# Ledger of designs, part 27: VHH binders against FYVE, RhoGEF and PH domain-containing protein tag-77 (tag-77)

Target 1, 198 residues: FYVE, RhoGEF and PH domain-containing protein tag-77 (tag-77), of Caenorhabditis elegans (x5lx76r375to572)
Amino acid sequence: KLHYAAVEFLKVQNNYVQYLKEMAVLYPEYMERFGKRVGRDLLASHNGHENVVLQIKKIMVQILPIHEMLLKEIDKVCSNWDSRYPNMSKTIGTFADFLKCCQPFLDNKADFLNKLLQLRNEDKEFDEATYMFETEVFKRGKKGAVIQQLDQVHQNFMRYKLLMLRYSEYLIDDCDEKEKAQEAIQKLENVTQAVNQK
Key: E = the ipSAE of ESMFold2; O = the ipSAE of ESMFold2 at other seeds; V2 = 0.75 times the mean of E and O plus 0.25 times the DockQ between their complexes.

## First folded at step 21 (VHH; framework vhh_surovatamig_d1)

Design aa5 (from aa1 with T50I; at its last look DockQ between E and O 0.74; V2 from the best seeds 0.00; counts 0 for: pae E 2.04 > 2)
Fold by ESMFold2 at other seeds, look of step 21:
Structure aa5 (fold): chain B 198 residues (1-198), chain A 123 residues (1-123)
Amino acid sequence: as target 1 above (198 residues)
Amino acid sequence: EVQLVESGGGLVQPGGSLRLSCAASGFTFRDHSMSWVRQAPGKGLEWVAIIYTLGSYTEYVDSVKGRFTISRDNAKKSLYLQMNSLRAEDTAVYYCARSTYDEEVGDTEFDYRGQGTLVTVSS
């Protein structure tokens, strides 16, 4: 029903904020702790460049606050929900234009993948630490390996478009909220097109 | 290592109240949705309530709505269940559980659960 479709936004956004924290905070911290145990700095510069884990962290910490704010707004909508006055569309539409903050990650995703694979192949302790992180964090949350999770930033747009379409299907035709839902869907489509064209 | 330790169970008369507590450790408590689940004698597990990370949005099984209140204190890493107007059918072992939403199947799962605390409601 309409309320359950609205709550789906909260569940999905909570998962995404958790992903961002895992990549921005938990993974670098895990690598530091494991490194101290084995007497290595697993986050040291590699081939004259900043370690790929730290490069990913820098971008994720820019994305995270925007998504934490969206989570708070979605939670507020759900917590004050009244099916007579549905109001999720404005929240999603307002934040759609800000979601381009992911562009630096998307522009560098292939490079991050290649550098991560190279480092795992060349550094046994780095590879072991990453594997242990994956088994302790991602498997417990039924998430894939770090490599597969690099796609989550792009897939997030597709999830919100799908959620908005399903939410809109439960709205009464020719109401204010349904028009706002179509506007939010269009904004999400425009952002997705802009990031894919680059 | 994830640890969830429930307390506050006991024997209570119908119409009475109890407050259950759950102490969490070994993970970043504020980043996880939390649930209470229960198991009545000879029955399977039943979900009771869930509270999301910010502490404001909650959901309840219909049989406890208006009687039970789930809450959390992120600073103390604690989950609570205030149970009022208790009935005989509320007799169960109550478990604190960490909740995860699986987007593939569209369902909430519990990846860690405590050992439980017994609540007995009888005259």
Scores: ipSAE 0.599, ipTM 0.835, lowest interface PAE 1.6, mean pLDDT 87
Fold by ESMFold2, look of step 21:
Structure aa5 (fold): chain B 198 residues (1-198), chain A 123 residues (1-123)
Amino acid sequence: as target 1 above (198 residues)
Amino acid sequence: EVQLVESGGGLVQPGGSLRLSCAASGFTFRDHSMSWVRQAPGKGLEWVAIIYTLGSYTEYVDSVKGRFTISRDNAKKSLYLQMNSLRAEDTAVYYCARSTYDEEVGDTEFDYRGQGTLVTVSS
């Protein structure tokens, strides 16, 4: 059970890094390519502001490297795993303080959602391109998938805390690793509370 | 469009070896976990092995541990399965699959699958 709980960190982090790359890289690139085919700049400014897809990209590009480093460290822990010497907690605890890098995205999430909805309603080619991205690349196969997935940034802290709680269940009581697990859980709780305020 | 094309299947005797290959296109290969799944005659799909994006962490179904090795070459956008000490029970169509973890149900799903390559192990 302890090994399976540790591997779940890898699976969840891999999903999240994939999501960040989809939003930071693949979505803007798809919109550029689709725009070239139809003779439009789908990423042009909208209502006097930078296009919302580029605003999201700018923030996600700042978030992504932190999560890529975390993925590498989790992968190392899993690849060298020895259940006699469990060691996931320090990796998660070390990175917990850096997870606040998402704050600019969360401060603007409602605005991003509104601007995406408005642009999809007002620009037929933008809407079609986003739909095709959702069905061909995003692989979540339903309308509104990009909009629905904006919540993923907010929810990742709850997931890390849940993963630490599950992992900690299988640790021997009163050991160093369990103490480090509680420290990591507290750090994740602090981040969750800070981001929930905006 | 995502495409996965398997090759390398064939007929071998028990105890023999085969190496399967999968060529991927239409997506950023290095960003996705990849699996081999197989379907024995008259049976459903069985997960065989998975390799994560960095190429170092792997998992296998118990029945193939120690005999099969999954690997990937991200520069060539290729997935491999080295199959040693083959048994009659390994007879199946083998599929290359792109893997997605569904956190809600706690299970790995396969969002794209190739056409498959047949492996037959018989005397």
Scores: ipSAE 0.532, ipTM 0.807, lowest interface PAE 2.0, mean pLDDT 86
ESMFold2 (binder alone), look of step 21: mean pLDDT 80; pTM 0.802

Design aa6 (from z04 with Y32H D102Y I105V; at its last look DockQ between E and O 0.80; V2 from the best seeds 0.00; counts 0 for: pae O 2.1 > 2)
Fold by ESMFold2, look of step 21:
Structure aa6 (fold): chain B 198 residues (1-198), chain A 123 residues (1-123)
Amino acid sequence: as target 1 above (198 residues)
Amino acid sequence: EVQLVESGGGLVQPGGSLRLSCAASGFTFRDHSMSWVRQAPGKGLEWVATIYTLGSYTEYVDSVKGRFTISRDNAKKSLYLQMNSLRAEDTAVYYCARSTYYEEVGDTEFDYRGQGTLVTVSS
């Protein structure tokens, strides 16, 4: 079971890196291509402000490299895994403080949601392009619209703490790794509380 | 258009080897976990192996562990399955699949699959 709990980190992190790339790279690129076909710049400024898709991209591009590095470190732990010498806790604990890099996105999430809804209501070609992206390009989770997926950043924080708790349950009591697991859990709790304050 | 094209199947004797290949196009190959799945005659689809995006971590169904090796070349957008010590029960159509993990159910879905390549192991 301990190995399964460790691999869960890799699966979850792989999904999150994919989500970040979908929002930071694939969605803006899709809107650009669709716009060329219909003769419009779908990413043009709206009401004198930068298009919301580009605002989201700008933040996601800053988050992505941190999570790509975490993915690489988790992959190394899993690839060299030996259940007699478990070692995931250091990796998670080291990266815990960096995970608050999402704060600029969370500070603006409600604004992004409102701007995206407004733009889809007022610009039928933008709305159609977003719908097409959701149905033919962005299919992760089959949970629905881009709007609903804006919560993935916050949901990701909750996942790391839960994963660490589950991993810690399978560790032998009174070992160095379990102590490091509790330290990582505490760091994740502190970040989670800071993030929930918005 | 997402395309996955398998090759390398054929007829082989028990104890023999085959190497399957899968050429991928129409998506960013390096960003997706990839799997091999198989369908034996008269049976449903069975997961065989998965390789994660970095190409380092791999998982196998118990029945093939130690005999099969999954690998990928992200630059060539290709997935491979080296099958050694083949047995009659390995006879199946083998499919290259793009895979996604769904944490809410703890399971993997194969959102695209190729046409398959037939592997026949006869004694």
Scores: ipSAE 0.533, ipTM 0.808, lowest interface PAE 2.1, mean pLDDT 86
Fold by ESMFold2 at other seeds, look of step 21:
Structure aa6 (fold): chain B 198 residues (1-198), chain A 123 residues (1-123)
Amino acid sequence: as target 1 above (198 residues)
Amino acid sequence: EVQLVESGGGLVQPGGSLRLSCAASGFTFRDHSMSWVRQAPGKGLEWVATIYTLGSYTEYVDSVKGRFTISRDNAKKSLYLQMNSLRAEDTAVYYCARSTYYEEVGDTEFDYRGQGTLVTVSS
């Protein structure tokens, strides 16, 4: 049970890094390629502001390296795993303090959502290109996946906390790893509170 | 267009070895977990092994642990399966597959696979 709980961190973090890359790299590139095919710049400035896709890209590119490093550390824990000496809590606790890097995205999430929905409603070619991206390129391949991605950034903290709680359940009481698991859970709570503050 | 092309299958005696290769194109290979799955004659698909994006963490079905080694070269966009100590029950068509984990369901699915390469272990 404990090894499976540890591997779950790897699977979830791999998914999250993939989501960040999809929004930061793949979506803008797809919109550029589609735009060239139909003779339009789908990433052009809108209402005097940079296109919302590029605004999202700029933020996601800033936070991606932190999550790539966390993925690397989680992978190392799983690759060197010995259930007699469980050691995931230090990795999660160390990186919890740095996860506030998502704050600029969360401060703008509602605005990004509104701008995306408005642009899809007003620009048929933008809407068609986004739909094709969602169905052809997105890892989960469904309509609305770009919009769902915006919600997942905040929910990622809930996932880390739930994973730590499940991992902690398999640890024996009164051990060093269990104490470190509770510290990591507390750090995740603190980051979640800080991120949700206005 | 996602494309996975397997090679390296063939006829081998029990106790022998084969190395399977898979060339990937049409997607960012390094960003996906990759798996080998196999289909014995008249049976369904069986998962064999998975390697995660960084190339270090691997998982295997119990029947091949210690005999098979999955590896990847992200620069060459290639997936490999080194198969040692082959047994008659390893006879199957082996497929290279791209893996996706769905947290909301708690399950991994194989969204693309290649044409397969036949491994026959003669008894």
Scores: ipSAE 0.518, ipTM 0.797, lowest interface PAE 2.1, mean pLDDT 85
ESMFold2 (binder alone), look of step 21: mean pLDDT 81; pTM 0.825

## First folded at step 23 (VHH; framework vhh_surovatamig_d1)

Design bb1 (from aa1 with V105T; at its last look DockQ between E and O 0.87; V2 from the best seeds 0.00; counts 0 for: pae O 2.1 > 2)
Fold by ESMFold2, look of step 23:
Structure bb1 (fold): chain B 198 residues (1-198), chain A 123 residues (1-123)
Amino acid sequence: as target 1 above (198 residues)
Amino acid sequence: EVQLVESGGGLVQPGGSLRLSCAASGFTFRDHSMSWVRQAPGKGLEWVATIYTLGSYTEYVDSVKGRFTISRDNAKKSLYLQMNSLRAEDTAVYYCARSTYDEETGDTEFDYRGQGTLVTVSS
């Protein structure tokens, strides 16, 4: 059904905005509170480098406002939805070029992974705090560990392309909305190719 | 510690109205999609309605469309269910829940924690 395909954009975007907030806001705050309880600054510099949690936060804070804006626009489309006049494609097409805002995160993803693994191995209190965050926020067995969640930024691009393909499947051939859907899919393909070359 | 406290249930005649409330604490309320779910006597849990984080998009089970209105006040960290034109089949314990879409299964998961509030619709 076309309406269900449109609403899936909202559901997926809500999930992604939640992920960005978990990494940009909740994780650093959790580490700070846990550190106060154990008398340590768990976000202190490590081996002459800014703590990896703060490095991730800085990049996620740049990504988050763009995705919050996209969420608002998707919510508006869904809230005013009329299957006789479908209109999701313009919203997705407009934001497709801005989705490259995640490139600084992707360029550093391997480094973030390595620094997280190293710090968890070398700092028992950091490791315990991260484990408790994973247990209390990500719920064991559902969202997975912080390390596995670093891949969500990359997977987000592929999800939009898949969502557009599903949505386009239910559109009437040779209508304006189907044409705009193909344009949005092409923009998403271009972004995906640029990201995947690294 | 996440808390969800339901209130506003009671005994009402068919055709009557009730307004349910849910007070939330221990999490950033505005960041979570919220739902009402209900359990009729001797039955399983049934989804009733969902409201997304911005407060504008809503979804309802078919049996309550046009009669129930879900709403939220992010400043008060509160979720509401306005129930009009109540019917005997609406009799249930109503629970407030945080709701999360599982992209792998296509299902929505409900995290409810309160004791619920009983709604009884009878003459």
Scores: ipSAE 0.623, ipTM 0.846, lowest interface PAE 1.5, mean pLDDT 86
Fold by ESMFold2 at other seeds, look of step 23:
Structure bb1 (fold): chain B 198 residues (1-198), chain A 123 residues (1-123)
Amino acid sequence: as target 1 above (198 residues)
Amino acid sequence: EVQLVESGGGLVQPGGSLRLSCAASGFTFRDHSMSWVRQAPGKGLEWVATIYTLGSYTEYVDSVKGRFTISRDNAKKSLYLQMNSLRAEDTAVYYCARSTYDEETGDTEFDYRGQGTLVTVSS
């Protein structure tokens, strides 16, 4: 049980890093390729402002390296796992403070949503390209549309906290790892409170 | 277009070994978790093994632990399955699959699968 709870961190983090790459790299690249095929710059400025896809990209490329480092550390913990000496809590606790790196995205999420909806409504080729990206990369259904995926950044905080709580439940009471788990949970709660109150 | 092409199957005696390969194209291979799944004659698909993007963490179905090794070469965009100590029950068509963890169900899902390579373990 404890091993599977620890491994869930890896699986969830791998999903999140994939999400960040989809939004930071794959979506802009797809829009560029589609635009070249139809003879348009789908990422051109809109109403005198930088295209929303590029605005999202700029923030996601700042977030991505931090989460790639976390993924590497989680992978190392899982790859060297020994249930007699569980050690996920320090990795999560060490990175908890850096998870605030998402704040610029969260501060702008409503604006990004509105701009993306507006652009899809006003630019048929942009809308078609986004739809094709959603069907070819997101595989409509589980992942949903690009717009619905803007929630992943906030949901990521909820996932870390849930994973730590569940991992902690499988630890032996009154051991060093349990104490470190509670410290990591507290750090995650503090970050979650800061994010939710802004 | 995502393409996954398996190779390396064949007939082998019990206790023997085979190495399966899968060539991937049409996506950024290093960014995706990869799996092997198999289908024994008259049976459904069975998950065999998964390797995560960094190539170090791996998971296996219990029946193959210690006998099979999944590996990947991100530079060559290739996935491998080393199968040792083969048993008759390992007879199946083996598929290379691109995989995603479903956080809600706790299952591994496969969004692309190759055509498969047949492994027959028989005396």
Scores: ipSAE 0.550, ipTM 0.824, lowest interface PAE 2.1, mean pLDDT 87
ESMFold2 (binder alone), look of step 23: mean pLDDT 81; pTM 0.804

Design bb2 (from aa1 with V105T D107E T108V; at its last look DockQ between E and O 0.83; V2 from the best seeds 0.66)
Fold by ESMFold2, look of step 23:
Structure bb2 (fold): chain B 198 residues (1-198), chain A 123 residues (1-123)
Amino acid sequence: as target 1 above (198 residues)
Amino acid sequence: EVQLVESGGGLVQPGGSLRLSCAASGFTFRDHSMSWVRQAPGKGLEWVATIYTLGSYTEYVDSVKGRFTISRDNAKKSLYLQMNSLRAEDTAVYYCARSTYDEETGEVEFDYRGQGTLVTVSS
């Protein structure tokens, strides 16, 4: 069971890095390409402010490299896994301190949601382009509009807390790795409190 | 447009080997987990193996562990399946698939699949 619990971190992190790339890179690029085909700048300023897609991109490109590095470290742990020397806790605990990088996104999530909805309502070509992006990129049954996926940032670190709790359950009591697991869980709790106390 | 094109199938005797290849285009190959799936005559699809984006961690269905090796070359946008010690039960159409882990079900999902390549193991 311990190896499966460790591998779950890899699978979850792989999904999250893919999500970050979709939002930070693919969505803005799609809007630019669609705009060129229809002769419009779909990422132009709106109401005198930078387009919300570019505002989201700015924050996501700061988050993405941290999570790409975490993915590499988790992959290394899983690829060299030896159940006699379990070692996921240090990796998760080390990167937990950097997960606060998501705070600027979370502070602005409701505003981004509102601005995206308003822009889609007021700009038919922006709305069509976003719909096509959702259809072509989110092909898994067309679940999850772009705006519904904004919640993934918040859910990611809560998911890591649950994964650490399960991993810790399979560790031998009173061992060094279990102590490190509890430290990582505490760090994830602290990040959760900081994020939820706006 | 996402395209996955398999090759390398054929007729082989039990105990023999084959290497399947898959050429990918129309998406950023290095950003996606990739899988091989197969369909035996009159059966549904069976997951065979998955390789994650960095190319180091791999998973296999129990029936092929130790005999099959999945690999990828991100620079060539290619996926491979080395099949050794083939058995009659391995006879199937093999498909290259782009895959995602579904955290709710605990299963691998496939959002694009190639046309397949036939592997026949018979004496």
Scores: ipSAE 0.570, ipTM 0.815, lowest interface PAE 1.7, mean pLDDT 86
Fold by ESMFold2 at other seeds, look of step 23:
Structure bb2 (fold): chain B 198 residues (1-198), chain A 123 residues (1-123)
Amino acid sequence: as target 1 above (198 residues)
Amino acid sequence: EVQLVESGGGLVQPGGSLRLSCAASGFTFRDHSMSWVRQAPGKGLEWVATIYTLGSYTEYVDSVKGRFTISRDNAKKSLYLQMNSLRAEDTAVYYCARSTYDEETGEVEFDYRGQGTLVTVSS
């Protein structure tokens, strides 16, 4: 039903904000703590470049506030929900205009992947710390390996479009809300096509 | 390590009220959805309620809706369940749980759970 489709936005957005915090905050902090326990700086420069974990953090910290604002707006819609007056489409449509903030991450994803793989192969303590982060924070395979999680930024665009399509499917033929849903879907499609061009 | 400690259970008459508390530590409490789950004697685990990270949106199993109120205090890292109009069938061990929505199954999963607090509703 329509209320379930609206609430799924909240559940999915909550998951994504948590992912961003895990990568931007928890992973670097975990690596620092583990490093201090073993007498190493696991986030030191590698091969003459800033550590890849810190490079990822810099970009994720820029993305995070935008997605936290979206979470707050979705939460407000769900908390005040009345199925007679559905109103999710404006929130999603307005947010779609800001989704390009992830472009720096997408432009560098392959490089981040290569640097992470290289560092894990070359530094046993970095590799062990990353494995333990995956086990303790990602809870035994629920979220997979850190490397596999790099794709979440790209996959998130597809998620919003799919959620909007499902939500729109349950709307009555109401010119205002269904029209706004179509506009939001179009904006999300345009952004998805732009990011797929890499 | 993640720790969840429930309290506030006890014996209460039908129609009475109890307030359960859960103290959380070992993780960033404000970043996680939290749930109450319960296990009645001889039965499986039943989801009761979930509260999302901002503390505004909540969900309840139908059997408790209108009677139970889940809430959280992110500053105190605490989760609460106000239980009113208690019935005999509410008798159970109540667990505080850290919860995650699984987008593939459409279900709420619980990755950490406390030891529980017993609520007994009888005359």
Scores: ipSAE 0.634, ipTM 0.846, lowest interface PAE 1.5, mean pLDDT 87
ESMFold2 (binder alone), look of step 23: mean pLDDT 81; pTM 0.810

Design bb3 (from aa1 with V105T T108Y; at its last look DockQ between E and O 0.80; V2 from the best seeds 0.00; counts 0 for: pae O 2.5 > 2)
Fold by ESMFold2 at other seeds, look of step 23:
Structure bb3 (fold): chain B 198 residues (1-198), chain A 123 residues (1-123)
Amino acid sequence: as target 1 above (198 residues)
Amino acid sequence: EVQLVESGGGLVQPGGSLRLSCAASGFTFRDHSMSWVRQAPGKGLEWVATIYTLGSYTEYVDSVKGRFTISRDNAKKSLYLQMNSLRAEDTAVYYCARSTYDEETGDYEFDYRGQGTLVTVSS
């Protein structure tokens, strides 16, 4: 079970990096292509401010490289795995403080949600283009609406903590790796508290 | 439009080797995990192997471990399966598939699949 618990980090992180690329790269590009086809700039300023899709993009392109580095390190641990010398805890603990890079997104999440809802309600072509993106890119609609997927950034912090708890449960008591796992869990808890403050 | 095109199948004796290839287009290949699946005559689809985006981590069904090697070339947008020590039970149509891990079920989902390439292992 220990190896399977370690590999769950890789599988979950791979999914999350894909989510970040979908929101940071694919969604803005789709809106641009759809806009050219219908003769409108769907990413134009709205109510005197930069389009919300571009605001989200700017934050997510800052988050993405950190998570790509984490994916690379997790992949290395899993690809070189030896259950006699388990070693995931250091990798997660090292990156825990860097995961706070999502804080600017979380500080603005409610505003992004409101602006997306407003724009979809007021701009028929923006709404249609977003629906088509959800249908054609989000596994032909399996992932649900873009707005609901904004919660993935927050949920990802909770997911890392749960993965560390599960991994730690399969470690032998009174060993160095379990001690390092508890340190990583504490770091993740501290980040979670910072992102949950009102 | 996503396209996956398999090649490299053929007839081979037991103990022989084949190398399958898959050319991918219409999506950012390096961003997706990729799998091989196969369908033996009269049977359903069987997952064979998966390779993750960086090309390092791989998983195999038990029956092919140590005999098959999955690999990818992200620059060429290509997926490969080196099949060694082939057995009669490896006879199947082999499909290249784009795969996503479903965290809720613990299984892979295959959202796109090619048309397949036939591998026949017989004396």
Scores: ipSAE 0.650, ipTM 0.853, lowest interface PAE 1.3, mean pLDDT 86
Fold by ESMFold2, look of step 23:
Structure bb3 (fold): chain B 198 residues (1-198), chain A 123 residues (1-123)
Amino acid sequence: as target 1 above (198 residues)
Amino acid sequence: EVQLVESGGGLVQPGGSLRLSCAASGFTFRDHSMSWVRQAPGKGLEWVATIYTLGSYTEYVDSVKGRFTISRDNAKKSLYLQMNSLRAEDTAVYYCARSTYDEETGDYEFDYRGQGTLVTVSS
């Protein structure tokens, strides 16, 4: 079971990196292409402010490289896995403090949601383009609407903590790796508390 | 438009080898885990193998472990399956599939697959 728990980190992180790329890269690019086909700039300023899709992109592009690096490190651990020498905890513990990089997104999530809803209500072509993005890019069938995907950043913290707890449960008591796992769990809890403090 | 085009199937004697290829287009290939799935005559679809985005981590159904090797070339947007020590039970249409891990069910979802390539292993 320890191997399955370790591999779960890879599977979950792969999904999260894909989410970040969808929102940071694919969605803005789709809106540009759709806009050109219909003779509009769907990412133009709205109410005197930068378009919300570009505001989200700006923050997620800063988050993405950190998570791509974490994905590479998790992949190395999983690909070289030996249950006699479990070693996921250092990787997760090293990256735990960097997970606070999502704070600017979390601080603005409600505003982003409101602005997205407002644009979809006010701009028929923006709404149609977003709907088409949802159906053509999210055609995998199980993904929700773009606005529902904004919750993935919050869910990420819960996932890392849950994954470490499950991984730690399968470790032999009183070993170096279990001690490191508990340290990583504490770091994840501290980062979660710091991000959510008000 | 997502396209997956398989090739390399054919007729092989038991114990022989084949190498399947899949050319991908219409999506960012390097960002997706990829799978081979197969359908034997008169049977349902069976997952065979999955390879993750960096090309290092792989998983296989038990019946092919040690005989089949999945690989990918992200620069060429290509997926491969090296099939060694083929058996009659490996006879199937093999499909290249784009796969996503569903965290709720613990299973893979295959949202796109190609038209397939036939592998026949005949004594």
Scores: ipSAE 0.638, ipTM 0.848, lowest interface PAE 1.3, mean pLDDT 86
ESMFold2 (binder alone), look of step 23: mean pLDDT 81; pTM 0.811
ESMFold2, look of step 25: ipSAE 0.538; ipTM 0.810
ESMFold2 (binder alone), look of step 25: mean pLDDT 82; pTM 0.818
ESMFold2 at other seeds, look of step 25: ipSAE 0.471; ipTM 0.775

